# Ledger of designs, part 156: miniprotein binders against a7ua95r516to809

Target 1, 294 residues: a7ua95r516to809
Amino acid sequence: ASLSLLSISDLVPDLQFIFFWMSNAIEILYFIQQKSPAYMQTIELMDDKAGSKESLLSATISANEEAMTILEEVIMYTFQQCVYYITKTLYVVLPGLLDCNPFGTEPSSEQCRRAAGVCVCAVCVMPEAVRRVVSVFQTTSDLLQQYQVHSEIQSQMFAYLFFFTNVSLFNQLIDKGPARGWFQRSRVLQIQASVKILLDWAKGAGHNHLAQKFFAKFCSTVTILASPPQQLSQMSWKALCAEHPSLKPVQLHRILTQYQLMAELGPLPIWQPSSEDEAYIYRTVDLLESFENH
Short names: E, the ipSAE of ESMFold2; O, the ipSAE of OpenDDE; V2, 0.75 times the mean of E and O plus 0.25 times the DockQ between their complexes.

## First folded at step 11 (miniprotein)

Design fi2 (at its last look DockQ between E and O 0.56; V2 from the best seeds 0.67)
Fold by OpenDDE base, look of step 11:
Structure fi2 (fold): chain B 294 residues (1-294), chain A 83 residues (1-83)
Amino acid sequence: as target 1 above (294 residues)
Amino acid sequence: DPKEEVEAMLRAAERLLEEARKALEEGDFERAILLAEQAIWEIMRAMYEAEKYGTDPEVDLKLYEIEFKADQILERAEEELKK
């Protein structure tokens, strides 16, 4: 099937198999780690019948080390496979998030307690484009819980998925945003609202800290672009760097340049990079985020 | 009038902000969070609607100020729930 047609639901059977093995391998590894010291101590307390004690101890240590190594490899492999499949589904649905208008959908009158107008609160019907993204994360969460995967592995999984999502959205916005009109303030406000719905879901799912950490760059970009011109034009380069530390100088410069063009602002001396940052704003290689080194 | 609608949304957000502040002062941090989040959503909608019809710069600044204050209340309330 074309990657473009692959839904998270289509991958559930394969993911279930992988999560099953990952969970089992973690449990066995944990068991060996907890019981190995007791077994070694038991062997050490045995009577040395004809020099067999040292040999038995050495053999037991070696067998445990080998078993743990194999289990760690299985865990790493299964983790990587899960991430691979899940990120493929995210890759397909994430572009829809940038084109989403969450303000265009009438709230389901039954669920939203707000009497009048379009509500984008978490109680309202989630826009379809946002729902598709959330469905990937929710399915992942459900599978991790179903197979009782260790909490640390769950956190690592979501950390990577949020990282991937942030990099993907940020790169798309910076690269394609000008051509697609995503830097128009009305569009930025739509993007901001769509991402807020996703972040609210992450908060409700217990991943608030991870979401805030790994979405910081994309959120900072959207926050700057959503700012009123009269406010942003009063902020110095140094102030913006301090307020948005997740952005590299080259990234901030690019965002401000595109903002200036979109808002039809003349050159703003207050946005001029510091002498220290001036060399870095021309590093176009650092403009887009890498998927590597996470 | 679209302007009147935005002004009504602004007033609604201001009321929610004040209620959130009161809840924070009373130590009802969960309520403060909910009210602050509601204020932020109301502001986001108001900003979007204002942009469609031509944003009054004075209204735009007020919306931004309310959002900032709501975020501060939200942050404080969340910090207090973690203690």
Scores: ipSAE 0.694, ipTM 0.898, lowest interface PAE 0.7, mean pLDDT 90
Fold by ESMFold2, look of step 11:
Structure fi2 (fold): chain B 294 residues (1-294), chain A 83 residues (1-83)
Amino acid sequence: as target 1 above (294 residues)
Amino acid sequence: DPKEEVEAMLRAAERLLEEARKALEEGDFERAILLAEQAIWEIMRAMYEAEKYGTDPEVDLKLYEIEFKADQILERAEEELKK
């Protein structure tokens, strides 16, 4: 089947298998780490009358180090496989957020219809495009809970998924936005609302701090683009950089250029880059974000 | 009439903001959060409708101001609730 048709539900059996082994490896690693100091202490307290204390301590250290190394490799590999499968489904569903009208979605029940315009907590109330993204995150969360994955690993998983989401949305907006009309302010306001629903899900799921950190670039972009012209035109380049530190100079410059075009503003002296930043606003190699940690 | 709809949304958001501010002052932080979130959603919808139908810039700035105040109430209530 085509990867464009891949859904998270198709991947659940594979993900269950991978999460099972990852969780087991984490549990064994934790057990070794917790028991190893106590066992080393009992060896060191032994009466070494036969000369075996040094040999036992050395063998135990070597076995623990080998086991921990193998388990860490299993955890890393299974984590990478989970990320690989989950991000394949995110890649398919994320572009829909940029075309979504979150204000025109009818709820599936009368109760959901009355809740429209309130903090959306139920999947049945969400716009379809947002629901597809939330379904990936919610399925991931459910699997992590089902297999009792350590909270630190759960946080790392969502940190990467939010990072991936931010990069994907930002790059598509910057790259395709002019042709797709995504810089029109009415469209930006729709995108902002769709992202708000996603951020509300993250907050309710206990990932608010991760979402705030890893969505910063895309959120800053949308915040600038959604701002009223009368307000934004009063903010200097320096003030915008200070308010939006996640944006590189080339990125802020591109966003302001698109804003000027859509708002039919001429070049504004107040938005002229500082002398420090002027060398960087034309670095097109820095415009798009990388999906890779190299 | 789209202009009347935007003005109704603005008035609804203003009522929610005032109720959220009152809940915050009374120490009902959970209710303040709920009301501020509702106000923010009404403002986001109103800004979209205002932009879609091309209402005047003064309405746009009023919506922006109310959203800013609702965000402040939300953040303050969330900080107080953590205590």
Scores: ipSAE 0.727, ipTM 0.912, lowest interface PAE 0.8, mean pLDDT 83
ESMFold2 (binder alone), look of step 11: mean pLDDT 80; pTM 0.766

Design fi20 (at its last look DockQ between E and O 0.55; V2 from the best seeds 0.72)
Fold by ESMFold2, look of step 11:
Structure fi20 (fold): chain B 294 residues (1-294), chain A 83 residues (1-83)
Amino acid sequence: as target 1 above (294 residues)
Amino acid sequence: DPKEEVEAMLRAAERLLEEARKALEEGDFERAIELAEQAIWLIMRAMYEAEKYGTDPEVDLKLYEIEKKADQILERAEEELKK
């Protein structure tokens, strides 16, 4: 019934070791790249009395190429190891976001009125499931900063983590949502709030553009499912595709089908796929996303 | 009464949004962001409560429209702050 959940804090020693070597490899690579042109220029200015200038230049070029190749391989390997450990933790904690309630069970509006008006903190509480995911992101951010990893590598790390998060949440919702009741609008609204907490973290951490890009599919799904029937029923298939370009036709069709069931709507003519898309709405191979499409 | 609470949250969100719009026009983009975020969270709670206990579809649509406007103000304020 219960699995032993590995906390990100348990992985910190291993991650510290990996980040240490990745950061050092990056630093050495940039040092070689910065100094190589000057050193090569020095060699070209040498007196070539015995032909040794050509031999030294060739050896220097070869050494640079070998060193940069090795360092690039170390950087790639250590990056992949970081991703492996971090996503292993994310894989375990992400499904909980779909089952939690950020709104709680108490009448929060009455408590806000007592405190002299509306209080945002009384409207939403960070569920433990959301806290676990935020903790993974925050710990990753703290480690990247601690080891002074180049900002471009930090961005690539979070791009992949957000991509992984999106794929995991989307696939779980599509695959298990009907059986788990996750397409009920009250549950969708809870999920929307939980995801907003993640998006707010990403914005505060300086990763808003990455989150907007890589969460697009899941966010589009939740946005559609949360929409009032009176509003969504006025949007054509073409309009929905244009509003949500991250969704494949089979995915949009599946989302609308679940929406119709939960809102007790019959088939709507305006949601009929275009003739071009009609060929693709039954492609089950395209329904779920691959973790390898990043 | 949950219906009255939803409507009270709607009115509070409308007030927050108007204050956010004024802050945006005055160039106080940080305040506009704060107010728009408060409105968005209040609207999301109101939508959840309305769905849980049932409510007038007109209120549901109003919450949706105000949320959309709050998102627009937030986006504009954040873009202006980056300038």
Scores: ipSAE 0.778, ipTM 0.932, lowest interface PAE 0.6, mean pLDDT 84
Fold by OpenDDE base, look of step 11:
Structure fi20 (fold): chain B 294 residues (1-294), chain A 83 residues (1-83)
Amino acid sequence: as target 1 above (294 residues)
Amino acid sequence: DPKEEVEAMLRAAERLLEEARKALEEGDFERAIELAEQAIWLIMRAMYEAEKYGTDPEVDLKLYEIEKKADQILERAEEELKK
């Protein structure tokens, strides 16, 4: 089956199996960790019948260590498999987010129409492209809850998925954005709104801090590109670096250069990199984000 | 007229912003968040429409200023709910 046909729904049976084993392995590991001290103490309190106590203690320690090692390997393996399948699904649906227009439809919610006249909130209008992305995250959340996966593992999984999403979206925007017209302010505003719907979902799902942290680079890029030319042209390189610390100098320079071209602005001396950053703006290897840094 | 629509959205967002500020001052942080988020969504829509129809740059700057103020209210209200 072509990767293009893989929906998250098609992967649910396989994911369920993996999540089942991951959850069970975590539970058993936790049980061993909690009970091991009590077992050791019980053996230590036994009568030493002809040196059998020391041998039993050593054998029990060794068996527990081996069991814990195996369980940790199972947890790591199952975690990696989950991430692998979920990220493949994300890879397919994420490009649609950059082409999405959330402003094209009228609010479906009468409550939002009454309150604001025109509402683009996640409750009123979730575009299909955004819904597909949210569905991947929601299905992941539902599976984690269904199998009662430990909260730390849930947080690690969402951290990675948000990281992957940010890297994917950022790299696509920087690489393909100029050719696809994604640097046009109207398109940027669409992208900003689409990402906001996703972030609002993450907030509602209890992942606000993780989402803000891991989407910072993409959000900073979109925020700069969405800025009015009159406002952005008054901001110095140093001010922009300070407001957007998640962006490397080479990334900020590329964004500003593309903004200048799109807005038909002449060269702006105020956007000139500092002497300290001047060497870094030519590091094209640092332009795109790596998937390996997590 | 698209320009009149953007101006109407601007005025509506200003009202929501003022209500959000008032809610924040009254200690109704949940209401302040709700109103600030509504203002932000309305501003984002207004900015899109303004850009699409080529409205007055002065209106665009006003929209940007309201967005920043709404974000500040949102941040403050969210911080207060965490205490």
Scores: ipSAE 0.765, ipTM 0.928, lowest interface PAE 0.6, mean pLDDT 90
ESMFold2 (binder alone), look of step 11: mean pLDDT 80; pTM 0.757
ESMFold2, look of step 12: ipSAE 0.777; ipTM 0.933
ESMFold2 (binder alone), look of step 12: mean pLDDT 80; pTM 0.755
OpenDDE base, look of step 12: ipSAE 0.765; ipTM 0.928

Design fi21 (at its last look DockQ between E and O 0.56; V2 from the best seeds 0.58)
Fold by OpenDDE base, look of step 11:
Structure fi21 (fold): chain B 294 residues (1-294), chain A 83 residues (1-83)
Amino acid sequence: as target 1 above (294 residues)
Amino acid sequence: DPKEEVEAMLRAAERLLEEARKALEEGDFERAILLAEQAIWLIMRALYEAEKYGTDPEVDLKLYEIYFKADQILERAEEELKK
């Protein structure tokens, strides 16, 4: 089946199977870890019949270590498989976020319509492109909860998924943005609003800290690009570096250069990199984010 | 007129901001969050609409000022709900 046809709903049966095994393996691992000291102590308290105690203790230790090793491998494998399937689904739906116009639809919520007359809050309208992305994350969350997966594993999974999402969106924006018109301020404002809807969902789902951390590069890029020329032209390179520490010098330089071209600004001396950063702005290898650094 | 619409949105956002501030002062943190979020969304839309017909620097600056003030109220209210 072409990757383009894979919805998260189509993967649910396979994901359910994997999550079931992952959860069970975690539970058994914790059980062994908690009970092993007590069993060892019980064996140590047994009457030493001629060499049988040491052999039993050694055999029990070895069996527990082997079991724990196997369980850890199962957990790791199942985790990787979940991430693989979910990221494949994300890969298909994420490009839609960059082309989404969240302002094109009337708010559905009567409560917001009454209060502000014209409200475009996330509660009123979630654009279809955003909904598709949120659905992947929500389905993942629901499955993790359904199978009572340990909270640490849940956090690790969302951390990776947010990392993947940020890298994917950032790389697409930097690489294809100029050609696709995503650096136009109106388009940037659409992207900013779409990402805000996603971040609001993450906040509501209890993943606010992870989302803020792992989306920092993409959010910083969008924030700079959304800034009015009058404001951004008053900010020095040093100030921008300080305000957006998630961006590498080469990335910031690329963003500012593309902004300058789009806004038809002349050369801005205040955006010149520091002498310390000047060597790094030409490292095009560091321009795009890697998926391997997580 | 698109300009009049943006100005109306600006005025509405200012009202929401003031209500959010009042809610924060009254200790109604949930309401403060809701109102601040509404203000932020309205500002984002106003900025988008303003960009369609042409940027007015004075309006843009006011919109951003309200955005930052609303964000500050949001952060404060969220911090208070965590205590």
Scores: ipSAE 0.412, ipTM 0.752, lowest interface PAE 1.2, mean pLDDT 87
Fold by ESMFold2, look of step 11:
Structure fi21 (fold): chain B 294 residues (1-294), chain A 83 residues (1-83)
Amino acid sequence: as target 1 above (294 residues)
Amino acid sequence: DPKEEVEAMLRAAERLLEEARKALEEGDFERAILLAEQAIWLIMRALYEAEKYGTDPEVDLKLYEIYFKADQILERAEEELKK
């Protein structure tokens, strides 16, 4: 029952209402910003024989400022409400990405070898957990297009949704990963494939640049964890920091610690933080990301 | 035989990679993208199967190298299509 309450389909009526008014407010604001300066310029050129030009110009400026203020508040409020409802749904469905197997129920590798040009992965049905997340993104995209929301606002919406997704996945992996076995390399490879499905959706939806920007921390984490031990062991701490600037020292240290444990590379630390970074690798307040930094 | 299956996927991915490289050089960027994506998905599957069955580290490194090369072809072909 509670899962059905949090389904994106149950929220569509409320979202339709909110998107309708947000779109209308944006169109009116656009008109005032783009068209009204020309109108006010014509007022300034008016022949003012009775002094009414000054009063008309003042009233027009005041009306535009009041209208812009109201419309900006409506847009901000409706945007925040959309984000609120959508992220409630994402919060429920995102953990499933860390537990699903996108490689399950595949035809045997023998069929891939025998059919030289056929890759069975290209025809695979999306795992249910991934489908639930994609459904939230796709429903959001469909609603934004249905109500003809300005493209800049659509981009802002997906920037926030991708930011939220990145923080949620990263925090759950770091926090729950040891107990849930999510740092085992076979599981990391499953997670990598699931995230690729999301990134491919974002690319096809025209949001590749936003996904690349806002998934960086989680993608860096998965990239490190998926790396072959022979490759990763040859990289210095400095090189890893340079290749993965989205990761804070405490985060990188935690990821490498889990990697070394799971790859059974012994108890002695392989990666030695620089003396400057050593001051920060135990700052647990910086380990998890804040949802408020957007 | 899991190791034999991973090796078969490796050989198939190598063929896809070569075809993708050729398509990129010929300016057929849509075909290069399709072939590179197929190679990437096949390699991701092969890496997963190799990890499950404990294949040779040399095979693991080879799969990873092909993944990287296919990803480079994909990025280059997508960049050329934008032009």
Scores: ipSAE 0.750, ipTM 0.921, lowest interface PAE 0.7, mean pLDDT 83
ESMFold2 (binder alone), look of step 11: mean pLDDT 82; pTM 0.792

Design fi22 (at its last look DockQ between E and O 0.60; V2 from the best seeds 0.70)
Fold by OpenDDE base, look of step 11:
Structure fi22 (fold): chain B 294 residues (1-294), chain A 83 residues (1-83)
Amino acid sequence: as target 1 above (294 residues)
Amino acid sequence: DPKEEVEAMLRAAERLLEEARKALEEGDFERAILLAEQAIWLIMRAMYEAEKYGSDPDVDLKLFEIEFKADQILERAEEELKK
């Protein structure tokens, strides 16, 4: 089946099966971990009939260790499979987020219309391209809750998914942005608004901290590109590095260079890298983010 | 006129910002958050609309100042709700 036809809804039956096993394996693992000390203590309190106690204790320890190892492998495998399927669906829908115009539709919320006249908040308007991305995350959340997956595993899942999303969006913007006109301020503002809708969803879903952490690089890039030329031209390289610590020097330099070209600005000495960073701005290998660093 | 629309949005955002500040001072942090978020969304739209007719540097600066102030109110109100 072409990757282009895979919706998250088509994967739900397979994901349900995987989440079921993952949840059960976690529950059994915790049960063994909690009960193992009590079982060992019970064996230690038994009468030592002809050295059978030591052998029984050793056998019980070994059996518990083996069981826990197998369960950990099942948990890891099922987690990886979930991530694999979910990231495939994200890969298909994420490009639509960069081409989305959230400002093209009227607000649906009467409350926001009364308060602000025109609102593009998540409550008023979620563009279809954003909705498709949110649907992947929401379906994941719903499945994790349905199967009562441990909160730590839920957090790890969302951390990875946000990481993947950030890397994908950042790399696409840096690589394809110039050719697609995504560095134009009007387009950047559309991208910023679309990502804000996603971040607002993440906040509402209880994942605000994770979203802020893992989207920091993409958000910093969009924030710089959305800045008025009059404002950004007054910021030194050092100030920009301090304001956007998630960006590597080579990344910041690329963003500023593309901004300069787009805004038809002459050379800005204030944006010249420091002597310390000058060696790093030419490290093109560090320009794009890696998916392997997580 | 697109310029008049942006100016109207700017004035509306300033009103929302002032209401958000008042709510923050009154200890109504939930309302302050809601109003600040509305101001931010309105500013983002105003910035987008302003790009259609060419950005006025003075308007851009005002929009940015309101956004910054709204973000500060939002952050402060969110911090107070966590206590």
Scores: ipSAE 0.701, ipTM 0.901, lowest interface PAE 0.7, mean pLDDT 89
Fold by ESMFold2, look of step 11:
Structure fi22 (fold): chain B 294 residues (1-294), chain A 83 residues (1-83)
Amino acid sequence: as target 1 above (294 residues)
Amino acid sequence: DPKEEVEAMLRAAERLLEEARKALEEGDFERAILLAEQAIWLIMRAMYEAEKYGSDPDVDLKLFEIEFKADQILERAEEELKK
């Protein structure tokens, strides 16, 4: 049924087919690039009695150009199809990250006792919602390795997947956060822990630099929201912009507005935008991120 | 009881931070990373429990400061391992 289409494991046969052809196209393209000069040199050394050498060289150049063009299109098409299938799955599983509790299922203080006893229990218990997201990333990584996809293509794939994850989580937090209670500090601390599990996966998988780059906006948002009121209230608008350059003025303003409301710090704005930013804090067209990268 | 548990986690995180600092000084960067990560997770749990059960602002700021220092140790140790 439709529920089975929500799991990355149900898409593996389709992804195997796509990765197979993408990898083959890449291999053929590199073969043409590597062997073409040598083959052209062989033609140049041929004994030419009737000018057939020049005709063969011209036909070979034309065939190479046509083949390279076709192969490049196949690579782009298969890459886009992989991204389409994988992000379809990610879109379904990502919202659960904002609602889960990585600090365990028991409401008792026993979990605190285990943590104090040198056991890092939060690391030992991965919430189902987080595991579903990790499973999408891990399955993608396993398939890329299985089909020996070029490392540059693997990096481009994860760059886009992390970008997509960041946009999805940020937009949902901004849009649904007030109604869902996601700006309460206890919930922010849960979200922060869930994101750290994802960042730890990315680090262990060799993608730390990509995760740091593409998760910056969501991580900055969560870092601000998790900050103690005594520390955050001492920071100026200018200092916050400098510490969190990934946030647009309208985004920072919205985050600080929600923070002040939830921390019950009074009705008068604590953080005053700079003169330069005053015009930008009301640009609602800039509030949410686009899934299209300019 | 909950306040006592948060303070116990704070004391444990302080011990882990000191051990991580020593490991960093000794050049045992892998151990420094492990200890700093353990401290970070313990602090994150402690902050969550403190928020749920109520703790004074002084504990909250101490937890924040320890997390910051653990992050610095982690960053330094990871930079040294890349060399």
Scores: ipSAE 0.753, ipTM 0.922, lowest interface PAE 0.7, mean pLDDT 84
ESMFold2 (binder alone), look of step 11: mean pLDDT 81; pTM 0.772

Design fi23 (at its last look DockQ between E and O 0.60; V2 from the best seeds 0.69)
Fold by ESMFold2, look of step 11:
Structure fi23 (fold): chain B 294 residues (1-294), chain A 83 residues (1-83)
Amino acid sequence: as target 1 above (294 residues)
Amino acid sequence: DPKEEVEAMLRAAERLLEEARKALEEGDFERAILLAEQAIWLIMRAMFEAEKYGTDPEVDLKLYEIEFKADQILERAEEELKK
């Protein structure tokens, strides 16, 4: 037994078992779907014996339906178990993204010259906290490919993992950000770099469209918070809503309130919500995201 | 000093941006992506250092503008590669 923090590597044996059976169930379901019409045609062309043709056709239809139902249940159950184990690990490692510093090395003219040359890694290092999150995604990807899980199921898995990541990071930032100093612009710039590492991983892994879709709320939040005051102050509420459609009015209002506080732009709100949105900017029930929304 | 380092990073990012724009015009989309990514990372570091040391708002806006232009080149080059 290990006394260390639960890591994705500790879960690999359980995940291998689950992926094995999920992949088998998917493969069998596919065969039934592809072979069933041909078999039904064969029965339909059989000699018409009293009671035998109709009885065989009825039994075949029932067996196919029962088999497909069982296989779909196995696939759903194994998918849910994978999600459970993976998100349990992800939940414990994600908060570190908000506290790490991808710019931990001292700036120098050599680091600047290397970045202008061939190697970019001199301007940013992957913090351990980011490595832990990337490791969860990479290990999941490797296992899905190792067991040849159907590509649509792989996409659904990463869609949910990115959704979970977005909700977890957004809720923690909104809830804990004031107390933890996460709305300070220097901290936001660090968070932005850490998230870009994750986005770059997703792009390289072929999941860019899923990451763009499911990280949108958190990325919009960080983009706003990272903006220079001179630029953001020139944007209207309407323009911000248009550029950041993933943010609900109460969420955008909270983000701008924290921005104005940290930039010391005075107590009077700079951004005037539309008349329609005024009704929604204090709806606290809409402030945090639910892990149950998809 | 920190101000000189931020200004050096800004000048390097401007060079990378110009090279990325040239690569995009020449149809070398893979190189345009590489150069735009390098510019973006350099600008993100420069913004962090500038914020820590309290630099001129005009420098802050310039860094933001370069990052925005680099993002546009990146997006355009990636769209062209999908074709």
Scores: ipSAE 0.746, ipTM 0.922, lowest interface PAE 0.8, mean pLDDT 83
Fold by OpenDDE base, look of step 11:
Structure fi23 (fold): chain B 294 residues (1-294), chain A 83 residues (1-83)
Amino acid sequence: as target 1 above (294 residues)
Amino acid sequence: DPKEEVEAMLRAAERLLEEARKALEEGDFERAILLAEQAIWLIMRAMFEAEKYGTDPEVDLKLYEIEFKADQILERAEEELKK
């Protein structure tokens, strides 16, 4: 099947199998870690019948260490497989997030229409492209809960998935944005709203801190691009660096250059990099984010 | 008129912002969050609609200021709910 046809729903049976083994391996590992000291103490309290106690203790230690090592390998392997399958699904659906218009539909919720007149909240108006992305995360969350996966492993998985999503969206925006018109103010506002819907979902799912941390670079980029020219043109390079610490100098410089072109602004001396940053703005290798840094 | 629509949205967002501020002052942090989020969504839509006919720079700055103030209320209310 072409990668383009892989839905998260098609992967659920395989993911269920992997999550089952991952959860069981974690549970067994935890059991061994908790009970091992008590077993060792029990062996230590046994009568030393002809040196059998020391041999039994050594054999038990060795067996526990081997079992723990195998279980850790199973956990790591199953975790990696889950991430692999889920990220493949994300890779397919994420491009749609940059092209969707969340403002094109009227609020479906009568409650929100009554409260705000025009509500574009995540509950009322989730574009199909955003819904597809959210569905991947929601399915992942549901599976983790179904198999009662340890909270630390859940957090690590979402951290990686948010990292992957941020890197993917950021790189696509920087690389393809100029050619696709994603730096136009109207398009930026659509992207900002679409990402906000995703972040609101993450907040509701209990992952607010992780989402804010790992989406910081993409959010900073969109925030700058969504800024009115009158406001942004008054901000110095140093001020922008301070407001957006997640952006490398080369990234900020590229964003500002593209903004300047889009807004038809002349050269702005206030956006000139500091002498310290001047050497870094030409490091094109640092322009795009790497998937390997996690 | 698209301009009149944006102005109406701006006025509605200002009302939501004021209600959010009042809720924050009253210690109703959940309501403050809800109202601030509604204001932000309304502002985002107003900015988008304004771009269709060419945004008045003064209106654009005013929208931005309301968004900024709503974000500040949201942040403060969320911090208070964590205590």
Scores: ipSAE 0.701, ipTM 0.900, lowest interface PAE 0.7, mean pLDDT 89
ESMFold2 (binder alone), look of step 11: mean pLDDT 81; pTM 0.771

